# VH-VL binders against q9umr5, part 252

Target 1, 268 residues: q9umr5
Amino acid sequence: SYKPVIVVHGLFDSSYSFRHLLEYINETHPGTVVTVLDLFDGRESLRPLWEQVQGFREAVVPIMAKAPQGVHLICYSQGGLVCRALLSVMDDHNVDSFISLSSPQMGQYGDTDYLKWLFPTSMRSNLYRICYSPWGQEFSICNYWHDPHHDDLYLNASSFLALINGERDHPNATVWRKNFLRVGHLVLIGGPDDGVITPWQSSFFGFYDANETVLEMEEQLVYLRDSFGLKTLLARGAIVRCPMAGISHTAWHSNRTLYETCIEPWLS

## First folded at step 11 (VH-VL)

Design xa48 (framework fv_acimtamig)
Fold by OpenDDE, second read of step 12:
Structure xa48 (fold): chain C 268 residues (1-268), chain A 123 residues (1-123), chain B 106 residues (1-106)
Amino acid sequence: as target 1 above (268 residues)
Amino acid sequence: QVQLVQSGAEVKKPGESLKVSCKASGYTFTSYYMHWVRQAPGQGLEWMGIINPSGDSTDYAQKFQGRVTMTRDTSTSTVYMELSSLRSEDTAVYYCARVGIPFSEYDFWGDYWGQGTLVTVSS
Amino acid sequence: SYVLTQPSSVSVAPGQTATISCGGHNIGDKSVHWYQQRPGQSPVLVIYYDSNRPSGIPERFSGSNSGNTATLTISGTQAMDEADYYCQVWDSRTYVFGGGTKLTVL
């Protein structure tokens, strides 16, 4: 039998968004138990990411317990960060494939419709004033806001991304790294035509330097320092990078070709 | 700067209840677990319990089950520990201690401690 | 219940190395944290997760953990290091402290 699949949605999403994905999984892997977690839907997805991690943890624990052979995680957009944090704090997870579906794994620094909605008078260049404030960090989007021009503020004020990345020293960094490294495979999916994740390479742990030049994963300090295990995972062949062009952000979970190419191979 | 400021010393009679407060500042209060630890005079540290960031979940040491209640008030960034049916053996300095990482019930260490609250139970 | 065993006291001359042990069954498989408590003061975290130092803790403090013994080591011991030291672990949803070790700097 196929391992259970747990799906975590993104910002302003609901379980309905994954109806196509469910169809694809059922078609190609009949009998697979797929659970789309209906937590923090809609506006509730703006709640602090650590709160979300707690909620999702409560939901996945019983699923994992019933699947001693392991489970797969498909985590979309913001959900990808939630999942990574989840895997970092859980010392007993049994995740085989962690599929990060167009997630801002190295953070977000771009103007999006979501940002315009929340901060209509703010450009990305000024958002650090809000996001790196105490009240700003009460919003999920700010939890992974990564301003390359204000790295000091990011490192000091980010209450989520900087911590799970091990960019800010903390006592649990080693343990979180160990926990995260329990994953069998890290499947990174994203593409240049996403239109939301900025830069799109963030889905592959790439990100801007101080000059807004995009650097690859292997050039990032988190990789070089192996702060949360990327270097180790790569070394063991556990990282899969699956870029795909021609897919908008809201279509990653509903594109058949993408599913067959980037998702299906890791649901065995 | 992270600060945990506890309420002042108390004198109690056997059978009464104590309630110690711990006001937190300098960090996101709603993101961190809080421990309570006590220390009898001349004795070692004794863990009493832990409360989660939202205050809706607690875990108490077996010794104090049924007598201890931990709560927190987000609006005032304050954590409370109440101990009922006091005995002379409950005479101790009571400490609140923050877990060092946000949202981690697997963080079993305290990085910041309150100044302590002496509670004396005597007839 | 899980038990941590510490020596009641350790004495060291200034400048010498102090070693405080914390014994526990397969403690090497656990994460050990160490706290310093000076007389009349609150405990201070000096080592977390076996061997890590919090910010502000001098480099002369180090920790190790293997087998059945965790060890706090203070090199170049100073008068200010005179304090009680407690090891701590988590076991089966319980936080366990050692009995504490009084370090005297002679």
Scores: ipSAE 0.000, ipTM 0.477, lowest interface PAE 13.2, mean pLDDT 92
Fold by ESMFold2-Fast, scan of step 11:
Parts: structure tokens; sequence; C-alpha cells
Structure xa48 (fold): chain C 268 residues (1-268), chain A 123 residues (1-123), chain B 106 residues (1-106)
């Protein structure tokens, strides 16, 4: 039988976005119990990410407890960051495959229509003034804002991403790393035509340097220091990279070819 | 400025198919979901379905499932709504409307609406 | 399936406050949006997310949503406000509209 699948949605999203993904899973892995979590839907997705992590944690505990053989996580966009934190804070998670669908794992630095809608007069170059304030850190999108031109402010002000990436010290860092390393597979999915996640390589732990040149995962200090276990996972053969061109941000959960290529193989 | 311009009025016979277009301008076409809503003469608003212009993802109201198809053409920034097996009860003004939040199909509202397309189905 | 209930009509004298209700089970846990439709015209968004006004909508329009009833309030009602008003929510997999309220300003 197949392991249960837990799905975590993204910004301004809900379980409704995954109706096609559920159809694909039902076709290829009939009998799979899929739970798409209806927490922090729509506007509530703007709540601080640590608040979301707490709520999702409460929802996943009974699902994991009923599946001694393990579960799979499929986490979309911002939801991938929620799942990163879940894997770190849960001392007893039994996640086999963590499938990250176009999630800004190293952060976001882009002029998206989300930001224009929320902050119409702001540009990516000046959003750091809002996001790296205490008020800004009460909004999920600011929790993973990573301005490469103000890295010192990011390191000091980020209440979420800098901590889960081990870029700033935290008392729980050693335990978080040990917990994260229990994951069976880290499946990273993303692509150049996403149009929202900027740089798109953030979905593969790549990111801008101070000159906005993208450095891939293996060149990141986070990887080189093995801050939360990426280098260890890669050495174990536990990191899967599945880039795909031609897929826009809102299509990752509803593209059959992507599902068959990047997701289906990891749903044991 | 955001504009949604729909195709002109149509007269159809029962059993025929209808295809209404809605051309978008003034914003990034692929960033906003689009929904279709109709209104029969003297009646209220009735949701038909939603389409993701950046992909093939659609969802249709249960009442229209099997009869409605929504498509898009990114090269012309146009969405289409096709309704088959027309009945006299399908006589209505058909509207396209943009979802008010980019990249979202949840908790949506129509912030900009097309001018409407009157479709009359009569024998 | 989820149902929104509106009064079919509301009458108010010019300059007075009009209140249009939208009833639904636990509607206070949902986000309510309101549209104005004048005869022969497309719907116009007047309130979104319970109480927010789009740019260009007069301050006399306000909204609230609590318990089982959402309300659209129009203070200092003018003849130009005469129209049909529709409330709308998202429920599960459906976009639900109320039946509409005809506002008459006499």
Amino acid sequence: as target 1 above (268 residues)
Amino acid sequence: QVQLVQSGAEVKKPGESLKVSCKASGYTFTSYYMHWVRQAPGQGLEWMGIINPSGDSTDYAQKFQGRVTMTRDTSTSTVYMELSSLRSEDTAVYYCARVGIPFSEYDFWGDYWGQGTLVTVSS
Amino acid sequence: SYVLTQPSSVSVAPGQTATISCGGHNIGDKSVHWYQQRPGQSPVLVIYYDSNRPSGIPERFSGSNSGNTATLTISGTQAMDEADYYCQVWDSRTYVFGGGTKLTVL
C-alpha cells in the first residue's frame, strides 16, 4: 500500500488548488490517503510563518502517528518553507519524501504582482525597509524576503528564514539539524519560467550574491557549513533535483507531465 | 488601465454551441485568474467557473460540468468560454471577471468585469 | 450546498442610511464581497474582504461581517445608489452569490 501524502499550500492559497494533483495521485497510486491541509487559507496565509508552522504541526501529528511506515509531504511555494520548519521542529516526524514545489528555499527577491498588490509603491530594492522591521516580520512574505544588497539586515531581522537556514544562530539549531536529517528524500522542483520565485534557483537552494549573480547550492555558505544538513543529505544521495522549463508558478500543482516526471516516482 | 473586452451578442438555436471571448489588457494576463458569471433576464448572478490563464487548470460549477469548457490564448491575452447543448434556459448575459488577487483562486472577488455578452437561445 | 440569503428589496429616503443584510451559516468565518449593479450595466465591486473599499468607491459605503450575518451599509444614501446589490463568498469549491437586493431610494 502507499504511504499517506500530506499537502501544504502556498501564499493566498487553499486545498482547492490541488484538485488536479489529487486526480493524478489517484490515477497512478490508487488507494493513497491524501490530506490537503485547510489551514491558513487565503488571506490567513499572510500570518507569520512560525504561527503557521505551529498550526500545521498540530494537524500533521495525528496523520503521522497513524502511518508507522512513514508519510510523504508535498509542499507548494511558501508552503515549502512551512514544511522545512516542520521537519526541523518535530523530534519525531516520519517523513520519507519531502517534495518541494517551487518554494523559495533561500528566500525571495523579486518584483512580483503579489508585492505590487500588497505594497503598490514599493520596489524590490526598497522593500527591505518594511520587511526587516518588527511590523514587517509579522507577515509571512517578509519572513522569507532576502535582499542580497542588505544581507546584514536580513541576518539580523529575519525571524524565520535566516534561522531555519542556520544563517543566524539559534539555541535549537543542533536539534533542528538532527530532526531535518531524518527525512528520506528532499525532492526539489522548480524552473526558469515560474515567473514569481526570484531567483528561480532559490527553489534549489541557489541565490543571488551582492551583484545579483546566482550562486548554486554548492557555493552557498549554508551548504558549505552544512548548517542544517544539505551537504550531508547530498552525500547520502537523498537530494533529488527536478528542474522543468515551461511551467508558471500557479501550474506546478496542475501539470501532468511535471507530476509524472518529478512527483510520481517519490510516492512509494 | 485594466480592461476586459468581450465578443458581441449572439443568437443561437437549442442544441447549438456558444463560444464567448474576453480579451484582457492593462495588466499581466497570466498573473490573474479569470472567472465566468452569467445572469439570466431578471435573475441574479450565477458562477460558471474559473480558469488559470498561465496554465490549463480550470474548474466548473457542478451545474455546467460536462457542458462548459474554458480555454485561453496567451498570445492574444484572451480567455474563452464555450457552452454546448444550448437550451432556452441558457439565455443570459455572460460576463468575464478578473480575480482580485494575483496568483490566487481562493476567497476571490471580481475586481474588473467585462461589459457582458448577451446570448439569446430561441427556436 | 451553501446558501446566502438577502432581502429582495430595501427602501430608504434620500440622505438616510440603508442596510442590506446577507445571511449565511457561520458567514462571519468567511470573507464577504459586495457588488452593485445598475440596470443594463456590469457589476461593480463596492466592498471586498468584509469591509475594504476599492479605490473610487465613496466613503459612505461600509461593510461588516459577524456570526451569521454580513451587512452592507450605505450612509447618506443618494439617488445614484439605487441598484441591485449582491453579496458573495467562497465556500469549499464554489463561488456563492446571494439572491440580490433591490435598493430603492425614494
Scores: ipSAE 0.779, ipTM 0.893, lowest interface PAE 1.4, mean pLDDT 93

Design xa49 (framework fv_acimtamig)
Fold by ESMFold2-Fast, scan of step 11:
Structure xa49 (fold): chain C 268 residues (1-268), chain A 123 residues (1-123), chain B 106 residues (1-106)
Amino acid sequence: as target 1 above (268 residues)
Amino acid sequence: QVQLVQSGAEVKKPGESLKVSCKASGYTFTSYYMHWVRQAPGQGLEWMGIINPSGDSTDYAQKFQGRVTMTRDTSTSTVYMELSSLRSEDTAVYYCARVGIPFSDFDFWGDYWGQGTLVTVSS
Amino acid sequence: SYVLTQPSSVSVAPGQTATISCGGHNIGDKSVHWYQQRPGQSPVLVIYYDSNRPSGIPERFSGSNSGNTATLTISGTQAMDEADYYCQVWDSRTYVFGGGTKLTVL
């Protein structure tokens, strides 16, 4: 029998976005109990990420409690950051596979239509003025805005990403690292044709340096310092990287080849 | 300015098929879902289905499942709606409409609509 | 399936306030969007997410949504506001429209 699967959606999404993913899982792993969490749907996805983490935590506790053999997480886009924090704040999670589906794990630095819709006059070069204010940090998208030209402001003002990445000190950092390291597999999925996640390598813990040159995960300070356990997980053989070209941001949860190649093998 | 321009009126016989086009301009075509809505003469609006920005994922209202197909051509910024096995009750004005939030298919609403394509199905 | 109920017609004198209701079970828990359709024209979004007005829509248009009734309010109604008005919600996997209300300014 298969472990239950919990799905966490992204920015302006709901459970409806995963209808095709559920069909694929049912076809290849019939009998799998899949719960797509319908919390913070649509506009509510703009709520601060720590508020979302608290709500999703309350929803996943009873699911995990009923599955002593473990559960799998599939977390899409912004949802991957929610799942990162869940794995850190939960002392008792039993997650086997954490499948991160095109999530900006090191943050976002790019002009997207989401930003133009929310802040019509903004450019990626000046969004730091809004996002790194106390007001801006009340919006989820600003919680993972990572301007490589204002790293000092990011480190001081980010209320979410800088903390979960261990880039800024937090009293709970040691416990969060211990909790995160209990995950069985960290499956990272993303690709160059996503068109929203910028840089796309953020889905694999790569990111821009101050010259906007992408440095991969193994060159990041958070990896080298093992701030929340990436280096330990990689050494343990627990990190899976599955890049795929030709997939746009809204297609990760509805592409059969992607599912068969990157997701299906990790749904024991 | 955002503009959606649809193909011209058509007259069809029962059993034939229909293909309506909707050409988009004034925004990033590959950032928005698009849906199709129809309106029979003197009746209200009826949702038919939705297509994602890249054109590889669709969802159709149950009533049309099995005879409707929606596609996209990103090179021409055009969305298509095909309806087969036409019946007289398919006589309607067919509209394309852009979903109001980029990259989202949640809480469908149309922020911009095409001018409509009148399709008359009669013998 | 989920049903939205609108009055078939509403009449107001020029300059008066028109109110158009949209009834649905627990509709206050859903997001309601409103469209204006003038004769022979395509629908135009006038209110989204219960009470938000798109750019270009006059301030006299407003919306509310609570309990089992959402309401579109048009203050200082003008002749140009004569149209059919449709409310719309998302329910599960369906885009649900009300039956429409014909607004007459007389």
Scores: ipSAE 0.640, ipTM 0.848, lowest interface PAE 2.2, mean pLDDT 92

Design xa5 (framework fv_acimtamig)
Fold by ESMFold2-Fast, scan of step 11:
Structure xa5 (fold): chain C 268 residues (1-268), chain A 123 residues (1-123), chain B 106 residues (1-106)
Amino acid sequence: as target 1 above (268 residues)
Amino acid sequence: QVQLVQSGAEVKKPGESLKVSCKASGYTFTNYYMHWVRQAPGQGLEWMGIINPSGDSTDYAQKFQGRVTMTRDTSTSTVYMELSSLRSEDTAVYYCARVGIPFSDYDFWGDYWGQGTLVTVSS
Amino acid sequence: SYVLTQPSSVSVAPGQTATISCGGHNIGDKSVHWYQQRPGQSPVLVIYYDSNRPSGIPERFSGSNSGNTATLTISGTQAMDEADYYCQVWDSRTYVFGGGTKLTVL
C-alpha cells in the first residue's frame, strides 16, 4: 500500500492544474489516496500566506491523523512556501517526502506577466515600495518578494518568508526548526527554463546577491547558520536535488518524464 | 496589441476531418492558455477544450473526447484544433480565445477572441 | 454536470435598466464572467470575476453574484447594447456557459 499524497497548488491555481499528475500517480502507484486541496483557489491564492497556512493546516491534520505510516506532500510554486511553513508550525506532522515543485524557496525577484497583470505600472526595481508596506504584506506574492537591492527592507518588512527562512529572528524559531527536521526527504525540483521563478535557483535555496549574482544554497547564511535545518538535512542525506531543463513553469505538474525522474521515486 | 487570427472558412463532407488554426501575436504565446469554443447557427456557445501552449497539455469536454485533438507550434505561435468524423451537427463557427490570467487554467475568462472560422458540413 | 440557466430573452425600453440573470446551484461561491455577442461578431468580454469591467467597457455595465443567482445589469440601455449575453463559470473540470439571453431594446 502507498502512503497518501497531499497536493498544494500555487498562485492562481486549483486542483484542476494537477489532473495529469494524478493520472501519472494512478498509473505508477495504483491505489494511492491523493488529496488535492481546493483551498485558496484562483484569486484567493493572493491572500496572505500565514492565512493560507492556517487554512491548509486545518485540512491536513485529519489526513495525517488517519495515516500513521506517514504521508507525502507535493507542493507547487507558491504552494511550496505554504508547505514549508506547514512543516514548521505542526508539532505532529508525519511527512515522509516533501516534494517542492519549482517553488521560490528564497524568494522572487522578476518582471513576470503576473507582476504586469497585478501592478501594471510597477517594475521589479520599484515593487519594493508596495510589497514592503503593511498593505503590500496582505498579498501572498509580496510575502515572498525578495528584492536583493533592498535587503534591509526585506528583512524588516517580510511578514512570512524572512521568518520561515530564519533570516529574521522569531520567538518560535527553535520549535519550527525541530518540527521541520522531522521530514523524511526534502525533494527540490526546478530548472532554468521555468520562465517565472526568478532566479530559478530559488527553487534550490539559491538567490541573488546585491549584484544579481546567484549564490547557491551552501553559500547562504541561512544554510551556514542552519537556521531551520537545511545543513542538518543535507548531512543526513535527506535533501534531493532534481534540476531539469526544458520545462516551463506551468509544465512541472504535467510532464511525464519529469514525474518519472523527480517525483515517482519518492512516492513510497 | 493582442491579436488572434484564425484560418478561413471551410466546407466539409460528413466523415471528413477539420483542422482550424489560430495564430497569436502581441504577447508571450507560451504564458497564456488557449481554449476553443464553437457556436452552431442560432445556438449558444459550447466549450470544446483547452491547451497549454508551453507544456502541450490538453483537456477536452466530454462530448468531444475521442474526436478532438488540440496541438500547438511554439515557433509560429499557433494553436490548432482538429475534429474528426464530421457530422452535419458539427456545422458551426469555431473560435479560439485566450485565457485572461497568465500561467493559469483556473476560473478562466476569454479576454481576446479570434474572428471565428465558419465550417459547413454538408454533402 | 453543472448547469447555468438564463432567460431566453429580455426586453427593455431605451434608457431603462436591463437585468439579465444567471442561475446556478451555489453560484455565489463561483466567479462569473459575462460576454456580449452582436450578430456575426465574436464574443466580447464585458464583466469578469463577478463585477470587474475590462478597459473599454462602458461604466453602465455592472455585475453581481450571490447565493444561487448572478446578475448582469446594464443601466441607461442603448440600441447598441442589443446582443446575446452569455454567463460563464468554472466548475471543477468543466468550463460552463449559460444558454444565452437575447437583449432587445425597443
Scores: ipSAE 0.778, ipTM 0.896, lowest interface PAE 1.4, mean pLDDT 93
Fold by OpenDDE, second read of step 12:
Parts: C-alpha cells; sequence; structure tokens
Structure xa5 (fold): chain C 268 residues (1-268), chain A 123 residues (1-123), chain B 106 residues (1-106)
C-alpha cells in the first residue's frame, strides 16, 4: 500500500485548490489516502505562520500516528514554509517525502500583484517598514518577507523565516535542525515562469544578495553553516531539485506533466 | 483603470452554440482568475464557472458541465465562454467578472464586471 | 447545496437606514460579498469579506456577518441606492448567490 499523503495549501487557497492533484494521485496511486487539510483557508491564511504551524500540527499528528510506516507531505507556496517549520518543531514526525511545491523557502522580495493588493501604497523597497514592525509580523506574508537591502532588520524582526532558517540564534535551533533532518527526502519544485515567488529561485533556497544578484542554495549562509540541515541533507542525497519552466504559480498543483515529473516519483 | 469589455448581443436558435468574449485591460491579465455569471431576464445572478490565470484549469457549475467551455488568450487578454446545445432557458445576460484577489479562486469574488452580453435563444 | 436567503424586497425612505439580510447556515463562518445592481447595469461589488468596502464605494455602505445572518446596511439611503442587492459566498465546489433583494427608495 502507498503511504498517506498530506497536503497543505498556500495563501488565499483552500483544500479545494488541490482537486486536480487529488485526481492525479488517485489515478496513478490508487488506494492512497490523501488528506488535504482545510485549515486557514482564504483570508485566514494571512494569520501568523506560527499560528498556522500549530493548527496544522494538530491536524497531522493523528494522521502520522495512524501511519507508522510514514507519510508524504505536499506543501504548496506559503504552505511549504508552514511544512518546513512543522518538521522543525516536531521531534517525532515520520515524513518520508517533503515536497515543497513552489514555496518561497528563502523568503519573498518582489513587487507582485499579491503584494500590491495587500499593500497598495508600498513597493517592495519600502515594505520593510511595514513587515519588520511588530504589527506587520502579524501577517503571514511578512513572516517570510526577506529584504536583501535591510538584512539587519530581517534578522532582528523576522519572527518566522529567520528562526526556521537558523539565521538568528535561538535556543531551539539545534533541536529544530535535528527534527528537520528526520525527513527522508526534500523535493524542491519551482520554476522561472512562476510569476509570484520572487526570486523564483527561492523555491530552491536561492536568493538575492545585497546587490540583488541571485545566489544558489550552496552559496547561502544557511547552507554553508548547515544552520537547519541543508548541507547535511544534500550530502546524504536527500535533496531533489525539480525545476520546470512554463508553469504559472496557480498551475503547480494542477499540471499533469509537472505531477508526473516532479511529484509522482516521490509518492511511492 | 480596470476594464472588461464583452462582445455584442447575439440571437441564437435552439441547439446552436454561443461564444462570448471578454477583453480585459488595465491590469496584469495573467494574474487573475475570471468568472462567468449569467442572469436570465428578471432573475438573479447565476454562477457558471471560473478559469484560472493561465487558462489551463477551469471549474464549472454542475448545471453547465458538458455544455460550457471557458478559455483564455493571453496574447489578446481575452477570456471566452462557449455554451453549446442552447435552449430557450439560456436566454440571459452573460457577464465576465474578475476575481478581486490575484492568483486566487477562493473567498474573494468579482470586483470588476463586464458590461454584459445579451444572448437571446428563440426558435 | 448551500442556500442563501434574502428578502425579496426592502423599502426605505430617503435618508433612512436600509438593512438587507442574507441568511445561511453558519454563514458567519464564511466570507460574504455583496453586489449592487442598478436597473440595466452590471453588478458592482459594494462589500467584500463581510465588511470591507472597495474603493469608490460610499461609507454609508457597511456589512456585518455573524451566526446565520449576514447584513448589508445602507445609512442615509439615497435615491441612487435603489437597486437589486445580492449576497454571495463560496461553498465547497461553487459560488452561491442569494436570490437578490430589491431595494426601493420611497
Amino acid sequence: as target 1 above (268 residues)
Amino acid sequence: QVQLVQSGAEVKKPGESLKVSCKASGYTFTNYYMHWVRQAPGQGLEWMGIINPSGDSTDYAQKFQGRVTMTRDTSTSTVYMELSSLRSEDTAVYYCARVGIPFSDYDFWGDYWGQGTLVTVSS
Amino acid sequence: SYVLTQPSSVSVAPGQTATISCGGHNIGDKSVHWYQQRPGQSPVLVIYYDSNRPSGIPERFSGSNSGNTATLTISGTQAMDEADYYCQVWDSRTYVFGGGTKLTVL
């Protein structure tokens, strides 16, 4: 039998967003128990990510308990960060494949229509004034806002991304690293035509330096310092990178070719 | 300024098909879902379906499944709605409506609407 | 299927407050949107996410949602407010509209 699959949605999504993915899984892996978690839907996805992590944790714990052989996680967009955090705080998770589906794993720094809608009077260059304030950090999008021109503010004010990345010292960093390393495989999916994740390489733990030059995962401090286990995972062959062009942000979970190429191989 | 401009009124016979266009401007076309809603004369609003930004995914109301097809042309910033096997009950004003949140088909509904396209189905 | 119930009509004198209800099972747990449709015109979003006004919508329009009833309130009703009003929610696989309420300004 196939291991259960748990799906976590993204910003302004719901479980319904994954109806096509569910269909694909049922067709290719019949009998798979797929649970698309219907938590923090729509506008509720703007709630602080730590709050979301707790909610999703409560939902996945019983699922994991009933599946001692392990489970797979498919986490889309903002959900990918939620899942990474979830795996960091859970010392007893049994996740085999963690599939990060077009997630801003190294943060977001872009002028997208998403941001324009949420912050109509702010450009990305000025958003640090909002996102790195105490009230700004009450919004999920600010929890992973990563301004490369204000690194000091990011490191000190980010209440989520900087912590799960181990970029800011905290007492749980060692334990979180240990927990995260329990994952069997980390499958990173994304692509240049996403249109939302900025830079798109963030889905692969790439990101801007101070000159807005995109650096690869291996050039990131979090990798070099192995702050949350990326170097270790790579060394053991546990990281899979699956880039795909021609996929818009809203199509990652509803494209058959993408599913067959990047998702399906890791559901067995 | 966001604008949705629909094609002109049509008269159809039972059994024929209609195809209404909705040309969008004033915003990033490829970032927003588009709804189609119709309204029979003197009746309320009826949701028909939704198409995602890329045009590769659609969701139709059960009532219209098998008869409705929604498509997008990015090059012309136009969304299309085709309804086949027309009957007199399909006489209505058809509207396109943009979802108010980019990249979302949940919660937030139509913030901008086309002017409507009257389609009359009569023998 | 999820059903939204609106009164067929509401009448109000100019300057008075109009209240239009939208009933639905546990509608308070949903996000309710309201549309105004004047005769011969396209619908216009007047309230989204229960109580938010889009740009250009007068402050006299407000919304609330709790329990089993969402409410659109128009204070200081004007003649131009005479229209049909529809509430709308998302439910499982569909977007559901209320039957509409005709607001008459006497």
Scores: ipSAE 0.111, ipTM 0.683, lowest interface PAE 2.2, mean pLDDT 93

Design xa50 (framework fv_acimtamig)
Fold by ESMFold2-Fast, scan of step 11:
Structure xa50 (fold): chain C 268 residues (1-268), chain A 123 residues (1-123), chain B 106 residues (1-106)
Amino acid sequence: as target 1 above (268 residues)
Amino acid sequence: QVQLVQSGAEVKKPGESLKVSCKASGYTFTSYYMHWVRQAPGQGLEWMGIINPSGDSTDYAQKFQGRVTMTRDTSTSTVYMELSSLRSEDTAVYYCARVGIPFSDHDFWGDYWGQGTLVTVSS
Amino acid sequence: SYVLTQPSSVSVAPGQTATISCGGHNIGDKSVHWYQQRPGQSPVLVIYYDSNRPSGIPERFSGSNSGNTATLTISGTQAMDEADYYCQVWDSRTYVFGGGTKLTVL
């Protein structure tokens, strides 16, 4: 028998995005109970991430309670950040595998058409003026906007990512770290051809320095300080890295080879 | 300005295959999903399917499953819809339509539509 | 299967307000989009996400959506507004169109 799977979607998405993923799971792990959460769908995915975390928390509690052997999370794009926070704020989660599908774990700094649609006259170089305002922090995309040229503003204004990554202090940081460390496996998936997540290495906890040179996870201050447990998880053998070239942002949940290589092995 | 330009009208016999093209310009082609919708003479709009921005994921309406194939050529900013085993009831104007939110396949809506391709299937 | 119901036709005099309804079970929980199709032309988006107007669409077009009915409202209706109007929602795995309403401006 297989542990239940909970799926959390991304920005402007819904459960429809995962139709192929559900087919793959049914073929390889028949009988798996898969729950795709239809909360904060479409435009509601723009709501502040802490609001989304509260709503998803309420939805996952009864599912986890009914599965004493544990559950798996599959969290796509922005949804991976929601799942990061869920694992930290829940004192009683029983997550075995947390599978992060191309999620900007260290933040986003890219000129994508998401930004043009939301802020038509903005470029990545000036979006910090909007995102690091109180008004901007009421939008999910600004909660993980990480401008490497204004890191001081990011650290002071980010109401979500800087806190959950332990880049700025929070009273609950010690408890959040303890809770996050209860996860069985952290499975990180992403790749250079994603086209949306910028830098793509953000999905593996890498990010730009002030010169826009990507520094990998092991060079990040959050890793070196073990702020929320990455160094401890890596030492425990609990971090899995599964990069794959040739996968676009909207195909991570619908590519059979990716599923078989990066997801299927972690769905006990 | 965003523009979707479709291939010209076609006349087909039952059992043949149809391939309609839709060439996009005025925006980043690889940022948007694309719909195909048809309209039989004097009737309403009928959804056929959707293709993702990079062309490697599709979903088709149940009615057309097994007969329709959608593809993209990112080098020419062109999306294609092929319909096989044509029947007389496939006579319709076929439209391509861009999904209004970049990278999203939720709450599908068409913000820009092609001019339409009339396909007549008669024996 | 989810069904959207529209009146087949609506008639208004020039300058009057036209209202076109789109009925669906709990449609207020969904996002409704509206298209205008003039004879021999492709559909044009006039309202998206219940009440938002695309660039270039006159302010006299507005939309609302609550309960079991979404409504497209055209104030100060003009002869150029004669067209078929279609409402549309996404339901689960299907793109659902209403049957269309022919607006006549006499």
Scores: ipSAE 0.690, ipTM 0.857, lowest interface PAE 1.8, mean pLDDT 92

